# VHH binders against q9m2c9: the designs that were tried, part 49

Target 1, 358 residues: q9m2c9
Amino acid sequence: MACIVEDPQRAGQSNETQIALISGVPDDISKSCLARVPREYHMAMKCVSRRWRDFVCSDEMCDYRNEFNLAESWIYALCRDISGGVFLHMLNPFSSRRSWKRINDYPYIPMREGMGFAVLGKRLFVLGGCGWLEDATDEIYCYDAAMNTWFDVVPPLSTKRCYFACETLDGKIIAIGGLGLNPNAKRTWDIYDPLTRTCKSCSDVNIVPEMEDSFVMDGRIYIRGGVGGSSTAVYSASSGIWERMDDDMASGWRGPAVVVAGDLYVLDQTFGAKLTMWCKDTRMWIHIGKLSQLVMKQPCRLVSIGNSIFVIGKDCSTVVIDVENVRKNKMNGVMVCSSIPKTWDDDIDVISCKSVAI
Below, E stands for the ipSAE of ESMFold2; O stands for the ipSAE of OpenDDE; V2 stands for 0.75 times the mean of E and O plus 0.25 times the DockQ between their complexes.

## First folded at step 20 (VHH; framework vhh_7nfr_2)

Design a138 (at its last look DockQ between E and O 0.42; V2 from the best seeds 0.43)
Fold by ESMFold2, look of step 20:
Structure a138 (fold): chain B 358 residues (1-358), chain A 122 residues (1-122)
Amino acid sequence: as target 1 above (358 residues)
Amino acid sequence: QVQLQESGGGLVQPGGSLRLSCAASGFTFSNHHMSWVRQAPGEGREWVSAISGSGGSTYYADSVKGRFTIARDNVKNTLYLLMDSLKSDDTAVYYCARSTYEWGYMYMFDIWGQGTQVTVSS
């Protein structure tokens, strides 16, 4: 029973707690007004006063915006440049310009491969990894998207890992399988919670495949492992048990996957990039349409926001698919999609993409 | 020109004790939460302990709870870490750091000392 002791006071915050957020307005009303300001202006709000900075960066504001359906999801891409350097790009999909921006000029993350990438609230986690000359690590790096800065100290994983599945479920980060110094790493998983300093390591030799891909749907983590995706399994965090994945569902999982409004979509890039959807009623995969390669280079990563799928390829080239409109409107079997230009900093590989709602 | 300077490290046998000090200058010491953070060779930084600006609240990592005591003297602008019952896995460079933000056991620090080596040899 590890106890978390909340710090009752922060030096900067305590100096302004008696000053009104907005002169002549009760603080509760002021917070309600400030929480409704679009996220693109939050950086400017931090410059108004110390109290505004503390509120804009707070869990209170983020929680309020999520609770009242005001949250705006921005996309963060974990990227590698031609020199092997690892960094983040960020995209505000609601901006009129909609262009990718690099998050931070200073490297916090060593040049490593096979890292996990996960989101917990307003915070992005980069976990584990290995180098060609370095074994797997348990190190974790965390970026706070409201503060726009990296944490200096982050508790590590229980197990050193690389090339593993990494997902968030029920307020915890689950790191599954992979390679590491421990030869049993491929049959273990860590349940990581930095808030309680809890990192439980579990094992099951029968149902945790060697990792290739994963997604979260309906409170469960779906994983695909083995060469060519030959092994699949489903983890339920509520019970801690592993289950068999539906064979028909597994048969169509041949590329990156994303969930939109409770429906599973997969981009099959075997021949020309096709989007398919799992139909629960018929237990069959439905062809949605083909993607044009004109503004996108493989390999691709998927992230969803609302009814839209963002397909993010090399150099952060991006196409946006409105799933509802595409299913109604096709031209010669090709989906009509919008696009977002690639970054100016060419030769960037996208390792993983996640969205953060604030 | 803010500075933190640690001292008091050294070699000690398992079960022994050490007292670390951190001299602070260039800022109003009593206005800031302070932490001790340690780093063993080839490993990441591990938060050890924190103390509020007034000294009224203290916090400890589970790995050191009951063995280490953090204290501060706001007249001398000095932070202390009293380490008892030292174990070999306490071997690390110990840093004094000024906190700017905490979430659970995750920390952001803006000012660091140069560190002092503590070695616990079996």
Scores: ipSAE 0.453, ipTM 0.742, lowest interface PAE 1.7, mean pLDDT 82
Fold by OpenDDE, look of step 20:
Structure a138 (fold): chain B 358 residues (1-358), chain A 122 residues (1-122)
Amino acid sequence: as target 1 above (358 residues)
Amino acid sequence: QVQLQESGGGLVQPGGSLRLSCAASGFTFSNHHMSWVRQAPGEGREWVSAISGSGGSTYYADSVKGRFTIARDNVKNTLYLLMDSLKSDDTAVYYCARSTYEWGYMYMFDIWGQGTQVTVSS
């Protein structure tokens, strides 16, 4: 019996004459109206009243916007600067003035490497990592995109980890492999369930060491590790086991990967920047196009929104690829892309990128 | 400046009782849910108890349920934890934290105190 912890905020609604969200308008209608306001104005909305703030920041609003296809996906990049400091940058891809913005620095995560980055709902999670003073950590930080606030999360990871794969599956955060104080950590994964507040640690010999990349496709987690990315494994939640990835599929995984509308795309950076797609039907990698080296600064990370792939490189230099257009317009192998300028800060490495829809 | 300051920790024998206090400043105390979180040596942080802004709702970890009581005085801007029937396993640094109750059972905290040491030893 999943004790649905009643949102304590719902129980204490004593009959205090709840000031209407909008004067003269029923709350249900008001909520509907407020939910239709573009995301760029949500910060301003939070300044109107406490009730507005609470609603805008609520899961209810997020759910409403998702249900009615009003949610807007923004891109978040976990970045590291030259000092080793870790920062979160945000991009509104729908803005006329597309620019990366640094999110306020709390908590300050100094000199950490090998952190996991995950998204659940409207929240981003930064997990684990290592620094000069710490071989590995189990700390979890959460950024709520609606609240624009950082939180510490309890409980921490079950295992201290750095340089691990981090994905979300079925409402859970999965931390896979990596390095830690425990030599066995390399062959373990943690399942963090926010609903139960539990972090379970499991072990499997098929977990690859030295994680380089991961993605989720068709309800499975794919991981790549080892020297030169030679080792791959696939996790199925239904079986709870890790299996070897098929060789034909693994052979083309030679760079950052992203899933778009159920299809796997890989940016092969071995000889330039080539976008390739895994064809499930033919079980072959298809060359989609080439990116100009002039527009892309390695190392790059990929994130998808709709039918677009965002290639985010050094200093958050961004190239946007419309997958549909590229598939239709096979012009001589060069992909037509739009670009978003780099941040004002120089020497920023992008660790990981995710999108959050609110 | 937003601040939480714990007090009341100390050495106690098994079966003994302690009362922890947390003084809050720099924010509207009654508007925020508050929690106690503890950290035992070598262990991760563990949520202990939470109380709603109004004080009308209280929550406890299974490990402390029936033994600990969380309370607050919104006039004094103070959070309390009454700890009865203390066990050796209760030995930890206890932190006061401002909490949000969003997304079911997920406890997120944005402000922490410095902590107070509780040691349960014969």
Scores: ipSAE 0.421, ipTM 0.749, lowest interface PAE 1.0, mean pLDDT 87
ESMFold2 (binder alone), look of step 20: mean pLDDT 85; pTM 0.868

Design a139 (at its last look DockQ between E and O 0.37; V2 from the best seeds 0.00; counts 0 for: pae E 2.3 > 2)
Fold by OpenDDE, look of step 20:
Structure a139 (fold): chain B 358 residues (1-358), chain A 122 residues (1-122)
Amino acid sequence: as target 1 above (358 residues)
Amino acid sequence: QVQLQESGGGLVQPGGSLRLSCAASGFTFSNHEMSWVRQAPGEGREWVSAISGSGGSTYYADSVKGRFTIARDNVKNTLYLLMDSLKSDDTAVYYCARSTFEWGYMYMFDIWGQGTQVTVSS
């Protein structure tokens, strides 16, 4: 039951003769029509009228598009430039002219490291981090993909965190571990639940302080941290506890991870760039294929859309892997990939990547 | 340029009253929900109150409910916060912010004022 958070703004719309969204068309039909417009035109739509803007930016629009499978996933990359500035970049993977675009400058995050990056609905969250002057912060910034606007979020994080794991599970943002914590709170995680309007802080001995990577699979959160990524843990929402990850599964987690259609994929970067898959049935890691070092500049991050894995490296160089095709084509060889070149002249490091469907 | 400017802060005794004002410029004031947010020394920012663009709907944090009143004058592009029965715990810098009221626990703001100091001390 998707608790339709009733936008309290709907109650006070006085009977002002609301100009029809589309002249001569009932609003419900108009909304249906507008919701079918491809995402690439949503910015233009917002320029038509205030009412159009409001609708396009509304949760109603997003919900409608999701319900009718009209939502389009775009990739967002949190990036750092040479100056240490943090920026958000966006890629429309469905565009004929696939190019990364820098989103309006985030004025507020100069020279931060160890930030969390999470997606909830149509919103991206940048959480915490550390800088030269601060060991850890509790600041939260939100980018609304529909509004194309940055927001400050209040209240801040319950705990200041840097280099922590940040995931979304069941409509909640979960911040796990990190540096800069009170020594007594080194093994803590926070659950932010927008529906209940609560933040729950908990502790568990299985949480490692420094997080290197995390992913969500089958309703569980997997984290990897410690020196050299040697420590792993799994969180189950049902039990509310962290457990040690199975050794056989943990042994193959040697790089960025992504879940595609319920399956775990890891880009093993220890000897080149190998895409591996965890087989749940056999409990073995399977080699899927190798990526050419020519097309991929480390460090890389992974994001999935549908059956495709996007490998995003330095300067936002992007390789697209269709996992279905690769699995069908038992070619023990170089994976057939499409590449999206970097369009920018600046050296950019990709900190984290997420997809947002609108 | 979009700008918010707070005024009306000061020193007041417990049980006293203050009226804060926020002058808005550079945007259509009546089209936006506005909020008051405060930050006490050593504490994080706390949402205090919000008012819809039309002024028809008002919202309050539990900590200030019944004591504070938010209002707006869309003709003057001004937001107000009437604070009655002030307590020591109300001591903070008070900020005016343009807000979107979207998440029950998390409030989002895209524009802030510089803040005005409110000190409640005996």
Scores: ipSAE 0.550, ipTM 0.808, lowest interface PAE 0.7, mean pLDDT 87
Fold by ESMFold2, look of step 20:
Structure a139 (fold): chain B 358 residues (1-358), chain A 122 residues (1-122)
Amino acid sequence: as target 1 above (358 residues)
Amino acid sequence: QVQLQESGGGLVQPGGSLRLSCAASGFTFSNHEMSWVRQAPGEGREWVSAISGSGGSTYYADSVKGRFTIARDNVKNTLYLLMDSLKSDDTAVYYCARSTFEWGYMYMFDIWGQGTQVTVSS
């Protein structure tokens, strides 16, 4: 049955006295109870009352769930259909039936390539990009995963860019390198904060040109770029400067990467899908296992939740790999796999995947 | 039917002035914060100004502060934007919109007008 969202909670202010969330229960107790409801039921909770909808959609509820380790991570895939339309698919990995569901919403996102995709709290950001005859843009779209809708106005980046690295670090979105009208765009990065309307453009002559891939580990952003992925760099949040990546570590980074509980995994897509892990102690890459190409159509994207790696290919075909035994033994241990069927939509290209914890 | 209808757009010289109006119907106008949003060709949407339901609080983007004035008449259910010292980069379609949510400098609106074209050219 339909839930009509007509009047979302007004930010930062209340101009009216409100009725109790639950009759006969203090509001702070009611909030603690509501915050414990599993995320799959949050849509239904929004239909109960305006106050319930406002709380379920609030930063307060998200913060409470994170603080008490109640947050549930769902996976969002930024996708493009055959018409060039850009949209989101969503996966609840904890549902009894794990299947991808298209998010039906109405932002016009032009047919563009090289867009960034990042998460800040409960919000997903689609940044930049360029088209056939179109130069790079600074335009940003933002989806609120708790409210299940897009913002209508979002402040842009300070630098127009496409084909850039895009990661969240220290509560801000960092957009790094890429292409644009500015010939030095590949040597710059934007630090974007929509809450304070700050977007600072920084530069460093040592930034890796031409971005291919990135990941975040231990408060640092690791970047692979250059012609054929030959150059690497590391952004350290503590110093605010760029450093060269460890050469032994870089040598095995030959595909999409993901971090599971502080350990780096890479899917080497040459000669089939081969999963490897970086062992810090020995400074060596450890072979974990191979995956069937028939289950995962290239190219693949990686997302981690707990001890699980989600390998997401074309049409959102997905293999779930549990690496708990590998991590505990630091060896080629037992790799438990399962699969999630491709989406019902045909010819979907998966641009990027992120998880959102609420 | 809930409706917002803009008027008052047109061609104007740089340095000129223009007044936009937005007629609201089908809802209790005084209960809602209202905004003006503009979109230049090839650009994203830009929030311009907002006014509280009572009219007691007004807000402006830095790009228009000191040049534009937002006002409302809750008896006539009409929103206004007085635009002074117009520049060529003010050329855009201007929309009247009913605010539903804001977070930082990000905005959501549930009701939009059809828009009125403002062109500033020599």
Scores: ipSAE 0.446, ipTM 0.795, lowest interface PAE 2.3, mean pLDDT 82
ESMFold2 (binder alone), look of step 20: mean pLDDT 85; pTM 0.862

Design a140 (at its last read DockQ between E and O 0.35; V2 from the best seeds 0.57)
Fold by ESMFold2, fold request of step 23:
Structure a140 (fold): chain B 358 residues (1-358), chain A 122 residues (1-122)
Amino acid sequence: as target 1 above (358 residues)
Amino acid sequence: QVQLQESGGGLVQPGGSLRLSCAASGFTFSNHEMSWVRQAPGEGREWVSAISGSGGSTYYADSVKGRFTIARDNVKNTLYLLMDSLKSDDTAVYYCARSTYKWGYMYMFDIWGQGTQVTVSS
């Protein structure tokens, strides 16, 4: 449940609240007009009036934009510098000047490793983690991408954990496995819902140790872990059970994974950098193409927007692959890609990337 | 110039009671939802309770429900937290904060007090 808790309406405290959003226009019409403005201008709209700021930041505006297929996805990268400091970068992939921008207004997060990163609607969550001298935590930080600021109080996880899988499924955040003060944390997961202040913890022997990667496809969470990524498991939200992943499917999961339009893609860097796709019908991995001259230090991260895969490496250096273009053209083994320059911040590692649609 | 100042903290035995106060200045107090937030050493912030600008709606965290009572006096511009049946895990610094936004049980605040220490020890 989202609401604005500061109320300047009381006793005639604001003349803005007694006037229309746009003079001479009913508010319902005004909201329709404002909701159609491209996201890159939303920050400027917040400067017009308190009523405009409240609407631009509201769930109502996001809901309208989603309903009318106006939502625009921006990419957010959770990053760490050489000193261990944790921060966010963001990218508007649709702007004429595609460049990463650092977000510096969140609270001082202690230096942590093994954090989860997840999205619910317009909100980004950084969960758990641990330090060199500190045990795992249940603490959660939440950034609201419409308001461009962090929440001051966020309910914690039920289980302290680090180095765990973290995914959003059915409007809830699922934190799976990892390490914690409880030795059984390796085999547990939390179902986290900040709206109801409900967090349920469950266990299953099929949950793998030392999480390395995860993805969500067709209502299921796939996880990979263990030494060298040798263990895999699948959670089905419809049944609530954990199962073994198909051996043929698991065999090609040799790098970061992303789902584009219901199809699973993996960037395999074992011998060069090549993109492969899981073909459900034949139960085989299909070679899509090689990334020309792109050499990125592991780890790199994948995010999809539309038919594009964004490959994000060190310093947020980014390569963009249009999978529909490379699928339809005659393949000579090399994909035609575009690039986005690295950020101005030197020597940063990208921990995780997600997209937020507003 | 906007300011919140807490008082009334102290050392108390388990089962005891305390009344916290928060004096507000520099803004129209009755127009704003107010919250109490606590933080134990080494822990994250925990929202405790909130009250609407008029005082007509009150909200409590499950951990304090039935034991704590939030109230406000819009004439004196003062927020209160009456704490009964105190337990050792209530030990924390308690902050008065002016709410600007919430989503579920997540809060944003623009003004914080300095905090008052509550220690529950046998």
Scores: ipSAE 0.660, ipTM 0.869, lowest interface PAE 0.9, mean pLDDT 83
Fold by OpenDDE, look of step 21:
Structure a140 (fold): chain B 358 residues (1-358), chain A 122 residues (1-122)
Amino acid sequence: as target 1 above (358 residues)
Amino acid sequence: QVQLQESGGGLVQPGGSLRLSCAASGFTFSNHEMSWVRQAPGEGREWVSAISGSGGSTYYADSVKGRFTIARDNVKNTLYLLMDSLKSDDTAVYYCARSTYKWGYMYMFDIWGQGTQVTVSS
């Protein structure tokens, strides 16, 4: 669902003889051509002309790329350094020289923890959080991955939240539970809907406080929280109700979770790093393989692109697991993985990871 | 350097009027939508008004509609907010901000001023 972003700059297009995007080429063809340029060159494209910049940064560009199946997913990691500074790292997984790059500094947020991280279209949102001296906040920041620019978002969250679950579902951002000044906030969730231009706040007693992890699967939001992650709940958008998660499923949710092609994978970090998969049919957790602790530093976050799981640990150490290959090659419990080394020496904690397709 | 600088804030009685100004520098002012955003003590930021780059279109929050008027002088690179019939609830720090786009009910801003305090008190 294309979020209708009204670009206020479009209104002032005076009849200036619109310089063709490409000389001698109709604009529609030009756009099609430009849309086929790999994402790694989009920054350079923006330097060609204002019109090129505007197009490359437009939702229209994304539409073209989606239409032609040219969209490339890059990974973005919300990170914290030792000083408490929050920043984004970006990884192009398709690059021959796979390396994490730090994005421009987070404009305003020193020393935040417990932030939500969500993606809608080409935009990443950092929501809420708390600091050493600051209670839960309601601030929302947006990074446009095409524009490579940070924005402040107004209005802020309806409820100040820290250590809350943040997911996207059906083009909406959903902020669930967490800690705040209002004790009742722990059992509330907010639905931000850009299509209806509304923010809805709801409450449910089944919402678990102090969220540790969340994922979306089959149109439902799964949350884990409580002391030691012992409490789980499932939200169905169709019913608008939170329910208790299945005990069998919940029992194996012992680490960061990711959904790949409709299947749930969990990295169990209790004793090493074990990748497990939830089998819907048998209602059992299946052991997929073990990751070497040598290549990954805990705590880890998971993000998926296609059939690949990216395990991102401290210092953005990254292991890539092809789940299709792993499932096919029941090799004796050892997963063949590729690794992306860290590029810096600083201690960086990865708070959350998301992928953005442009 | 891109900069926004607000001025004109102060103490005013209920029913009074105030004019805020925002001086812009470091970018082509006329190419950007500009907004006023306010933040009351203990409250989140609230969008107040926006004006298109050309000044041809103006937008207002319901809370200020009919009382506030946004204007701009593109020659002077200045944004204005005329505030009439001020109420106690209008007490806030008022920020000038460059608007990039609107996402649903959300406004996206990439540049802010330092803000100017407006206090409406008897």
Scores: ipSAE 0.655, ipTM 0.860, lowest interface PAE 0.5, mean pLDDT 87
ESMFold2, look of step 20: ipSAE 0.635; ipTM 0.854
ESMFold2 (binder alone), look of step 20: mean pLDDT 86; pTM 0.873
OpenDDE, look of step 20: ipSAE 0.454; ipTM 0.768
ESMFold2, look of step 21: ipSAE 0.545; ipTM 0.842
ESMFold2 (binder alone), look of step 21: mean pLDDT 86; pTM 0.875
ESMFold2, look of step 22: ipSAE 0.625; ipTM 0.839
ESMFold2 (binder alone), look of step 22: mean pLDDT 87; pTM 0.877
OpenDDE, look of step 22: ipSAE 0.477; ipTM 0.780
ESMFold2, fold request of step 23: ipSAE 0.608, 0.648; ipTM 0.846, 0.860
ESMFold2 (binder alone), fold request of step 23: mean pLDDT 86, 85, 86; pTM 0.874, 0.868, 0.873
OpenDDE, fold request of step 23: ipSAE 0.587, 0.638, 0.561; ipTM 0.837, 0.857, 0.829
ESMFold2, last read: ipSAE 0.602, 0.640, 0.592; ipTM 0.843, 0.856, 0.842
ESMFold2 (binder alone), last read: mean pLDDT 86, 86, 86; pTM 0.870, 0.872, 0.873
OpenDDE, last read: ipSAE 0.382, 0.651, 0.501; ipTM 0.746, 0.863, 0.811

